VH-VL binders against q9veu6r1to197. Designs and how they scored, part 2

Target 1, 197 residues: q9veu6r1to197
Amino acid sequence: MYGMLYESVQHYVQEEYGVDIWRKVCHIIDCKHNSFKTHQIYPDKLMPDIAEALSACTGESFDFCMNFFGRCFVRFFSNFGYDKMIRSTGRYFCDFLQSIDNIHLIMRFTYPKMKSPSMQLTNMDDNGAVILYRSSRTGMSKYLIGQMTEVAREFYGLEIKAYVIESQNDISGGTAGPIKLTDGPLTVIVKYRLDFD

## First folded at step 1 (VH-VL)

Design i10 (framework fv_iratumumab)
Fold by ESMFold2-Fast, scan of step 1:
Structure i10 (fold): chain C 197 residues (1-197), chain A 121 residues (1-121), chain B 107 residues (1-107)
Amino acid sequence: as target 1 above (197 residues)
Amino acid sequence: QVQLQQWGAGLLKPSETLSLTCAVYGGSFSGYYWSWIRQPPGKGLEWIGDINHRGSTNYNPSLKSRVTISVDTSKNQFSLKLNSVTAADTAVYYCARGRSYYGSGSWFDPWGQGSLVTVSS
Amino acid sequence: DIQMTQSPTSLSASVGDRVTITCRASQGISSWLTWYQQKPEKAPKSLIYAASSLQSGVPSRFSGSGSGTDFTLTISSLQPEDFATYYCQQYNSYPITFGQGTRLEIK
């Protein structure tokens, strides 16, 4: 995954938990990086390793840490001018959900080695939405929920409850494990419910 | 290792408010949904609702108009308030930790010891 | 709401018997089902989660199977401590719902 994802994690872990906690996390995972470069590729395994180490240092669960990292990415992402891109999808959260695949396509011009997931709005009712997520990576379900929750909150003033209702070829979100690339381009399939409060 | 202890149960009269508190010991409060489940004497289990450490709640629609779950993160405690009780609310009330790999809902482990609430005039 | 129906509502068995309890969901719940054991005046104890995963500390004579709408709990060789009420529970969607219970009695 690109260094931007790890930059967002480092920045907000330091803000929320302090520099000393980040330093302990780096020690546990044996990370020699003082900072990450936005356009460099880093191992996918680094993300769950940071989550496990932060969990050990803070007492938060692994799932909480992955969710937090997803939220961190959205907050950080807006600092690079991508807030304008998100707002341009439409005035409602469901407009954003319909446009996620287009957002990923646009981002590939800047990040051409991105392993682009697919996301489709399959159902919508007065109280929420159902999205179908397709990915080449396992173990990203809580991170994805964090991203959706933060987009809704920050850009649409909407507090949502997001959860997995079905998954295929994905690992358990609550267990320690490496994030892996799967065989085939989009073999991990996850169906999410987003309840609008 | 994680233990849940609950208190606040007792005898109530119809129309009163049920109040129960659950405390979490020996583990992380953050990162989980914490649930209330009840069981009328000799009957099955009914899920009431859940809450996370940031105060986000889910409620059973059958009880939503009468139920409030709140959290005190400084004490690792969460509480149930059920308004306008009737005899139908007589039950053992349990607090429990929600376990879920994908956040699709929860199964429960561990459970509190249970609190008997009796509603009678 | 997803309705969970257990069968049978009660059964009688002897120590050493193979016992099977079934649970049917009114809608597809994938594998998001947990089995609980409850003894008189005790809180329920989780036995099996995600339809087939054995909870830590639970004896291997307990097993679960199924997906979608039809699920089974099996006790391969019934022991005296296994006489209890068993519940299934779905966690595919809110509200979380339980089966009505199956009471396992000494024959």
Scores: ipSAE 0.000, ipTM 0.449, lowest interface PAE 17.9, mean pLDDT 82

Design n01 (framework fv_anetumab)
Fold by ESMFold2-Fast, scan of step 1:
Structure n01 (fold): chain C 197 residues (1-197), chain A 119 residues (1-119), chain B 111 residues (1-111)
Amino acid sequence: as target 1 above (197 residues)
Amino acid sequence: QVELVQSGAEVKKPGESLKISCKGSGYSFTSYWIGWVRQAPGKGLEWMGIIYPGDSDTRYSPSFQGQVTISADKSISTAYLQWSSLKASDTAMYYCARHYDFWSGFDYWGQGTLVTVSS
Amino acid sequence: DIALTQPASVSGSPGQSITISCTGTSSDVGGYNYVSWYQQHPGKAPKLMIYEVSNRPSGVSNRFSGSKSGNTASLTISGLQAEDEADYYCSSYTSSSTLVVFGGGTKLTVL
């Protein structure tokens, strides 16, 4: 993953839990980086490793920490002027959901080594939406919930309730619902429900 | 300068055990994945598996799951590929290679270890 | 046969351009922008020439370029030189259990 993702985690972990907790997390994961460089690529496993270490330091669950990191990314992203790009997708939250793959394409001009997940809006009504997520990364399902929750709140004034309704191959859990797609045994597939207030 | 140095050639009989090594230098060993790639005589490249030495997270190709063990010792910056019982079909050149993640490609390669298994 | 499909051989003369194809499915080459190309001279380890479809590592000649369209990735070598004679392998990330899949390899002959 790009260092920007890890910069957001470091910044908000230090803000919420303090610099001593961040230093303890770095010690646990054997991180030799005093800071992350925005355009440098770091190992993908570093993200769940930080979540496990923060969980050990704070007593919060792994899922809580991953959700927190997703929220942190959106807050960090917004502080750098990317809020205009998100708002340009349309005036409704579902316009944003339909445009996520296009946002990832635009981001590749700045971050050419970005490994974007696939997002598909499969159902929408007045009460909510269902999205289908495909990724080669395990453990990220709660990170995505954090991102969606924060985007809805910050840019659309919506309080949403987001949760996994089906999951295939994802280590971070989910229901045992049947996702029997032909994508193969290591493709993580997660079906989310987003309930609108 | 980044370098991966592999152990020397091995000649073994079927049923024998073997452990070959790949030592990294010139970079942070715990910050990169080490993959193992097999090449049978006159054949193409075949991915076997990968390890992240920082926490020993290991992933195997289904063709090699249960047939080999991949491990690493971060204190000496060395990754290992091990067989409990060799078969004649294990005769091949074995390469270790470094990558940042699964998709960035293998940017530095070891020189290879030739393993010959015959009676 | 789970390998990506490459032609067994291609040939060209010095100064010519040649292209090597690498065909997969929507679960590998067609589904992701994570195609790499490797050059292997006889008796040597492979060398990374292209990663993520079209990016060149530092030290790789700009005569080498990569692209893809649908389920097929291509390596193009312009201004062919004798030293380009080698075996070329493509690889891709795959959403299947193997994570990484290689092509069968292409032998390039210069003249």
Scores: ipSAE 0.000, ipTM 0.452, lowest interface PAE 16.7, mean pLDDT 80

Design n02 (framework fv_anetumab)
Fold by ESMFold2-Fast, scan of step 1:
Structure n02 (fold): chain C 197 residues (1-197), chain A 119 residues (1-119), chain B 111 residues (1-111)
Amino acid sequence: as target 1 above (197 residues)
Amino acid sequence: QVELVQSGAEVKKPGESLKISCKGSGYSFTDYWIGWVRQAPGKGLEWMGIIYPGDSDTRYSPSFQGQVTISADKSISTAYLQWSSLKASDTAMYYCARLEGYSYGFDYWGQGTLVTVSS
Amino acid sequence: DIALTQPASVSGSPGQSITISCTGTSSDVGGYNYVSWYQQHPGKAPKLMIYDVSNRPSGVSNRFSGSKSGNTASLTISGLQAEDEADYYCSSYTSSSTYVVFGGGTKLTVL
């Protein structure tokens, strides 16, 4: 993952929990670096490792920490002027959901080694939407929920409840439903429900 | 052209074993779940279970768990439904069907195998 | 277990619209967007008409549409034709003890 993602985590962990908690997290994961470089690639496993360490330091669950990190990324992302890009997708939250793959494509121009998840809006009804997510990374399902929740809240004034309906090959293990396709055992596939309040 | 072809009708006595088949063609067999659905004479559809042929992961309806075995042989693109000991109440039309991608919808169906169990 | 509730029969005349309901609970139809509809002619295998509440497979007439409100899903057939006469079944994912549950079926008669 690019260092920008880890920069967002460091910044908001320090803001919310203080610099001493961040130092404890770094100690637990044996972090050798004082800061992350925006354009440098870091191991994908580092994100769940930070969440586990923060969980140990604060008493919050792993899922809570990953959700928090997703929210933090959206807040941090807007500091780089990408809030204009999100708002340009359309007036409604579902316009954003339809445009996520296009946003990732544009971002790849600046971050050419970025491997973004695939996201497809499957169904939309009066009460919400269903999203199909595909990724090579495990443990990120709650991070995505945090991102979606924060985008809805910050840019669309919408309170949503997001949850996993089915998952395949994620860190929690196995398939909850029938979602298997040609991608093999290393492709994480998650189906989300987003309820609009 | 996607096609599921099932084995022919069977007439059996209670206590006998039986294995019926469903052969897929025209698509990558290991990439789709195959389900089995029962329809008793004059009755509605009952879901029995599904199998993913790529790794033989199998999920059963609680009503059929332990009553039947679902299996697949990916080398010949064939799924199976098997009974160790048939009962008269197993008399029904049995359909195999392919799950549509990311959905619980069955987009292609076999023609059905009629199983009659009588003394 | 307990099947989804459909009316036993529905009738209409050619050119009219009819709607078939499928009622469940918050553990199936109300809780998830995995509702499918199947058409079955006598002596034939079922044919998928709608999946994921409102999605239509390639080759299915746009006269068939699906919707959902709360715990009730609906199949609507507009411009009714003689060949629409068949049994119609709904199905849904369920979070109870079974992954899939079917409705009891509705016999559509085209008068």
Scores: ipSAE 0.006, ipTM 0.524, lowest interface PAE 10.4, mean pLDDT 83

Design n05 (framework fv_anetumab)
Fold by ESMFold2-Fast, scan of step 1:
Structure n05 (fold): chain C 197 residues (1-197), chain A 121 residues (1-121), chain B 111 residues (1-111)
Amino acid sequence: as target 1 above (197 residues)
Amino acid sequence: QVELVQSGAEVKKPGESLKISCKGSGYSFTSYWIGWVRQAPGKGLEWMGIIDPGDSDTRYSPSFQGQVTISADKSISTAYLQWSSLKASDTAMYYCARLSYDILTGYFDYWGQGTLVTVSS
Amino acid sequence: DIALTQPASVSGSPGQSITISCTGTSSDVGGYNYVSWYQQHPGKAPKLMIYEVSNRPSGVSNRFSGSKSGNTASLTISGLQAEDEADYYCSSYTSSSTLYVFGGGTKLTVL
């Protein structure tokens, strides 16, 4: 992953939990990165490792930490001028959901080595939406929930409840029901329900 | 300095068990998948499998599924490759290698020196 | 079993350029930009030379370059030197259950 994702995590872990907790996290993961470079590529596994270490330091669950990191990413973009990209999708949260694959495509133009997930709005009704997610990365399902939750909250004033209803090939999915598409064993497929309050 | 150090050469008889090791240093061991690659005498490279040392999640090549066990102990930054019953056809050089960042798009950026396993009667 | 197709051998004289091909299918080389190349000297472990088709790690000479067209990836070595004599292997991600597949290897001889 690009260093800006890790910059967001470092910034908000220090804000929420303090610099001493961040130092403990760095010690646990043997992280000598006192600063992440925005366009530098770092290991994808580093994100789950930070979540595991933060969980050990705070007593919060791994899933909570990954969700928190997803929210941190959105806050980071909002604070550093990338909010215009999100706002340009339309006036309603459903406009954003319809445009999510286009946002990932635009991000790849700026960050050509970024391996963005594919997201598809499959259903939408008055009470919510269903998103189908495809990715090469395992362990990221709760990170994505954090991103969706924070976008809805910050940009649309909407409180949502997001959860996994089906999962295939994702190590963080637990016992979620199977999708059973005939995609290869390396394609993580997750079906999310987003309930609008 | 990133380094992968493998255990020494082994000479075994068919039917014996064996466990070889690969110790990582100079980086966060749980942040990278570790892969095992086999090279039979005079032959090319053949991928066997990978492991996530943080949670012991494994992915095997179909050719090696059920033939070997890959494991790791993150407390000592060491990955393992194990046989319950060796065959003469297991004679080969075995390399461990670090997979860079993403299992889909990764590549092996640092390699161990190799462990030669010889199985003969 | 199933390997990407490389020529068994290639040769060149010092100062020349040589190219080694690596041919797969649309499920590996042709479908993705996830091709890497490794150099192996006799008795030594493989060394990463190229990743993601055309990128060079720090410390690898700019005489080594990678490219791809359709189902074929290529490694080109310009200004050939004696120390380039080695076996070269390509590797690619595959959408099949295998995850990664290596080429059969190419022996480069510097005449």
Scores: ipSAE 0.000, ipTM 0.468, lowest interface PAE 15.2, mean pLDDT 80

Design n07 (framework fv_anetumab)
Fold by ESMFold2-Fast, scan of step 1:
Structure n07 (fold): chain C 197 residues (1-197), chain A 122 residues (1-122), chain B 111 residues (1-111)
Amino acid sequence: as target 1 above (197 residues)
Amino acid sequence: QVELVQSGAEVKKPGESLKISCKGSGYSFTTYWIGWVRQAPGKGLEWMGIIYPGDSDTRYSPSFQGQVTISADKSISTAYLQWSSLKASDTAMYYCARHETYYDSSGYFDYWGQGTLVTVSS
Amino acid sequence: DIALTQPASVSGSPGQSITISCTGTSSDVGGYNYVSWYQQHPGKAPKLMIYEVSNRPSGVSNRFSGSKSGNTASLTISGLQAEDEADYYCSSYTSSSTLVVFGGGTKLTVL
């Protein structure tokens, strides 16, 4: 993952839990970085490792920490002007959900090494939406839910309740529900519901 | 059709400089990493390093850092591996290969060049 | 650097199934689903056979399959054929030595 994601985590962990907790997290994961560089690539495993370490330090669950990190990223990326990109997708939160893959495509002009998970809006009604997520990475489903929750709140004034209704091959935050699509044994597939208030 | 074409075999003396090339075609050259892999005679594969031609971000294995220079010229879709001063121990087959990356966490080479044999002897 | 551990050689007869192991640590094979396998015939460049533990590129026979359990990845070749005689290398993403590590290689002999 790009360093921008890790910069957001460091910033908001320090703000919410303090510098001493961040130092303990770095010690647990053997982190040799005093700071992350926005355009440098870091291992994907680093994100769940930070979440496990923060969980150990705070008593919060792994899923809570991953959700928190996703929310932090949305707040942080406004520093790079991406709030205008979100607003350009349309007036309503569902316009954003329909445009997530297009946003990832546009972001590749700035972050060309990025390989995004697939996000598909499969159902929409007056009370919410259903989205289908595909990725080769385990443990990230709650991170993406955190991102969507914060986008809804910050840009659309909407409080959503997001939860996993089916998952396949994910190790964390996964309800062992039947999806059984034949994408392959290591493709993480998560179906989740977003309830609008 | 994706293709990586490497420069021809080289015979050099110790102390000479050398620059070998790897030209990509059939894909967007700037959007994939190019890796260099060494194979000494009768030995296994050794990863040397990779470069992302779009921004020249270069990563080396610890064993080859400072021993070689990896570069790329995106205007002609060509990557390079260069030595300032060759040693007899540099005698090997050198492969370039296109590397698929997922946020810098994948590790596979999907297309390989034919190889460049470098022989260093006096 | 630290190479992934493969047996030096393995052998089988036509029609038999054989398995080649590739053992690493939690910083490579055990930590990520980014294991690949390459076939190399004498005098030729390596060819990708398996990527991301178990996926096959187009053109690779379904006789080749990959799996992983803990820190060990495996390449299985069923219905062994004479043309399968080659060197096989595993590779993994690694967090400990920048990006890529290869196994030592396994020579497959078809008797």
Scores: ipSAE 0.000, ipTM 0.470, lowest interface PAE 14.5, mean pLDDT 81

Design n08 (framework fv_anetumab)
Fold by ESMFold2-Fast, scan of step 1:
Structure n08 (fold): chain C 197 residues (1-197), chain A 121 residues (1-121), chain B 111 residues (1-111)
Amino acid sequence: as target 1 above (197 residues)
Amino acid sequence: QVELVQSGAEVKKPGESLKISCKGSGYSFTSYWIGWVRQAPGKGLEWMGIIYPDDSDTRYSPSFQGQVTISADKSISTAYLQWSSLKASDTAMYYCARLDYGEWLYYFDYWGQGTLVTVSS
Amino acid sequence: DIALTQPASVSGSPGQSITISCTGTSSDVGGYNYVSWYQQHPGKAPKLMIYDVSNRPSGVSNRFSGSKSGNTASLTISGLQAEDEADYYCSSYTSSSTHVVFGGGTKLTVL
């Protein structure tokens, strides 16, 4: 993943838990990076490793930490000059969901090595939406929930509940129902329900 | 059509320098990583490293870090693999291959024909 | 160095099905869905047959299929044909973005 994602985690872990907790996390994971460079690529495994270490240091669950990191990314993104991009998608949260693939395309001008997950709005009713997520990355289901929750809260004033209803090929989540495809890559496929208020 | 064309076979003596090339065509060269894979005679495939041509971001296998230099010239859509001082143990077939651009996607969808390097005295 | 374990050889007769295994650890095959398979005929460059565990590129026969269970990925070739005789290599992403690991290769003989 790009260093920007790890910069967001470092910044908000230090802000919420203090610099000594961040130093302890770095020691546990044997992190050799004094700081993360925004445009440098780092191992994907580093994200769950940081979550495991923070969980051990704070007593919070792994899922809580991954969700927190997703929220951290949105806060970092908005505080450091990218909020205009999100606001330009439209006035409703569903406009944002419909525009996620376009946002990723625009972000490629700044982060050209980014491999974007695919996001498809499959259903929407008065009480919420269903999105179908495709990615090459495993273990990121709670990170995505954090991102969606924080975008809804910060940019649309909307309190949502997001959860996994089906999952295929993710390395965890053993009770999620199977998703079958006739064509296309065998990737991590996750179906999310987003309940509005 | 996507094509990777590598330079011709080389016969060298130990201690000599060498630079071999891999030219891409039929796609946006700056949008894909290029990797180098070694195959010693009668042996399997070994990962050497990759480069992203647009910014020359280069990543090496620990086994090859400091032993070779990977570079690219995006103005002519060409990637390079270079030795400052060849050893007899460098005798091998060297392949370049294209990777899908993006984070952590390391499958090689198109391969060059290979460059045979023979180092002997 | 070879990081993933494959059998050195496998053989079959035309029309049979064969399976080639590729065993790693939780830091590569077991931890991620980034397994690819390559076919190499003598004197030729490798050709991508399977990527991301079980996906076929356009132009690859549906006789080739991939799967994964725990730390072991498998390539299955059904309806074996003479032209399938080749070396087959698995590859996987590791816990580092700078690293790709290959299996030792399996020689498939069609008798």
Scores: ipSAE 0.000, ipTM 0.494, lowest interface PAE 12.2, mean pLDDT 81

Design n09 (framework fv_anetumab)
Fold by ESMFold2-Fast, scan of step 1:
Structure n09 (fold): chain C 197 residues (1-197), chain A 122 residues (1-122), chain B 111 residues (1-111)
Amino acid sequence: as target 1 above (197 residues)
Amino acid sequence: QVELVQSGAEVKKPGESLKISCKGSGYSFTSYWIGWVRQAPGKGLEWMGIIYPGDSYTRYSPSFQGQVTISADKSISTAYLQWSSLKASDTAMYYCARPSDYFYGSGEFDYWGQGTLVTVSS
Amino acid sequence: DIALTQPASVSGSPGQSITISCTGTSSDVGGYNYVSWYQQHPGKAPKLMIYEVSNRPSGVSNRFSGSKSGNTASLTISGLQAEDEADYYCSSYTSSSTYVVFGGGTKLTVL
């Protein structure tokens, strides 16, 4: 994964838990990086390793840590000026959900080696939405839930409840497990329900 | 001039307790981890565990959890490896080693102690 | 219990090149770019020769190089010299060992 994802994790772990906890996490996972470079590619396994180490240091669950990292990315992404890109999709959360694939296409101008997931809004009703997610990586389900929850909260003032309805080819059923790049593109398929409060 | 100096060779009988030491100098002792590596006679290297002396946080290899205790005294820049009851199978060379990175433990060890030979025989 | 797989021995003549392999799984060698190589002469502590797959510490000859493909890392020694005769160990970060795992070691004989 690109260094931007890891920059977001480092920044918000230090902010929430302190610099000493981040140092312990990096020590446990053998992290040589004093900082991550936004445009460099780092091992995918680094993300769940950070979550496991943070879990050990704090007593929080692995799933909680992965969800937290997804939230961190949205906050960090906003700070990089991409908040305008998100807001340009429309005034409503459903406008954002319909535009996620376009956002990924635009970002490939800056991040050409991105292994972008695809997302499809399959249903909307008065109470929520259903998203079909396709990815080349296993184990990202809680991270994605964190991202969707934070976008809804920060940009649209919505509190949502997100959960997995169905998963296919995700190694852990989408809740916890190793992050791996699959042999074929977009072979991990997960269906999420997003309930609006 | 980073240096790790280990305590001298030990000859013990089964059932005896033992505590060996590794003193760091030439760097900020509380800012780096200290690891312990075992090498049985004629055998390869085995990772035992690691300690962060700044707060005494430890991680053990599953094979050594409950077999040994790793500790540190930051006031004298010294790390320790301790057995409550030695066995003949504990006969080995024991190395302490410091990971390369000041802030992040890297899994690689760029500075090693000279080793402490522990012999356990009846 | 868990160890990376290395050949027990390799040999070469002075001036030749040899390669030592280190095979693990996707949870160690294949999953991370944190592979190190150590040289150990009899009665001495190990010496770090390579870290992060291919980097050399200061003072290590450029005759030593490292690489990785999939689950297998390799140490190559070019222009073999008599003093290269030693045991060589690979190591990798691993989540299953909570930090590092070592290979079984390879005895290099310079003929």
Scores: ipSAE 0.000, ipTM 0.425, lowest interface PAE 20.3, mean pLDDT 80

Design n10 (framework fv_anetumab)
Fold by ESMFold2-Fast, scan of step 1:
Structure n10 (fold): chain C 197 residues (1-197), chain A 122 residues (1-122), chain B 111 residues (1-111)
Amino acid sequence: as target 1 above (197 residues)
Amino acid sequence: QVELVQSGAEVKKPGESLKISCKGSGYDFTSYWIGWVRQAPGKGLEWMGIIYPGDSDTRYSPSFQGQVTISADKSISTAYLQWSSLKASDTAMYYCARHGLEWELPDYFDYWGQGTLVTVSS
Amino acid sequence: DIALTQPASVSGSPGQSITISCTGTSSDVGGYNYVSWYQQHPGKAPKLMIYDVSNRPSGVSNRFSGSKSGNTASLTISGLQAEDEADYYCSSYTSSSTLVVFGGGTKLTVL
């Protein structure tokens, strides 16, 4: 993952929990970074490792921390001007959901090493949507919920309730599978329900 | 499906130059780091360095920095390991291997080439 | 220079279980969950058996399992079979300039 994701986590962990808690987290994971560089690549597993360490320091669950990090990313994202890209996908939240693969394609001009999850909007009604998520990253199911929740809130004025229906090959809490798709053992597949309020 | 095919065995004399190759197929070559791993006769594995073919970002083990050059030609899906002047101590099996994820962090290698035996003797 | 410590050899009989240890420091094995294990038969390239401490790639027998406690990772092989006879190497991500470090290797003999 790019350093931007970790910059967002460090910034908001320090803001919400303080510098001393961030230093404890860094000590637990043996992190030697005083700061993350936006365009530098860092370990994917570093994100769930930070969540485990923060959970130990605060008493919050791993799932809560990952959700928090997803929300932090969306808030931080506007600092780099990408809020305009999200707004350009359409007026409605479901327009955004249908356009995520196109957003990732455009983002590859700035972030060529980006490991893009794929998203498929499989069902939609007046009360919500169902999305099918594929990623090479493990442990990120609640991070995605945080991102979707914050996008809906910030850009569409919509409160949503998001949760995992089925999951395959994911290590995070909320695994409810099996999905039984044949993408292979290293591909995480998650089915989410997003209820619209 | 995914395959790394390395060039054939080499027999060289000290002081000669050498460039060996590793050709990837069955995947997007520009999206995965390629690592080079050395194994001296009867000895263990030593990581030498990695390259990301998409932008030629290259990183070396301190033990091999300045000793070898790693490069890639993305137009033919091939990575290279090169010596300007071989030493007898360079005698070893050399493996190329694909990093298991599309990204920088070489925590594991999921596909390995068959190896290139390099023998340097007078 | 080899930073990770493995026993030089281990042996077992068919049907038994054996464990191979891999000991590092807080800057590699102890600091990260990025430990992998490779099997190498004579004359062949290494094969990935375990990645990210305990995950098995498709096609690797469930007789192989990985774990970690503190600065030590372990590979356990249950129901030992003749074809398991090979050299086994651990590897870890490291926060140092090396980035990847291998263990010295363990020769498994199935008696």
Scores: ipSAE 0.000, ipTM 0.470, lowest interface PAE 13.4, mean pLDDT 81

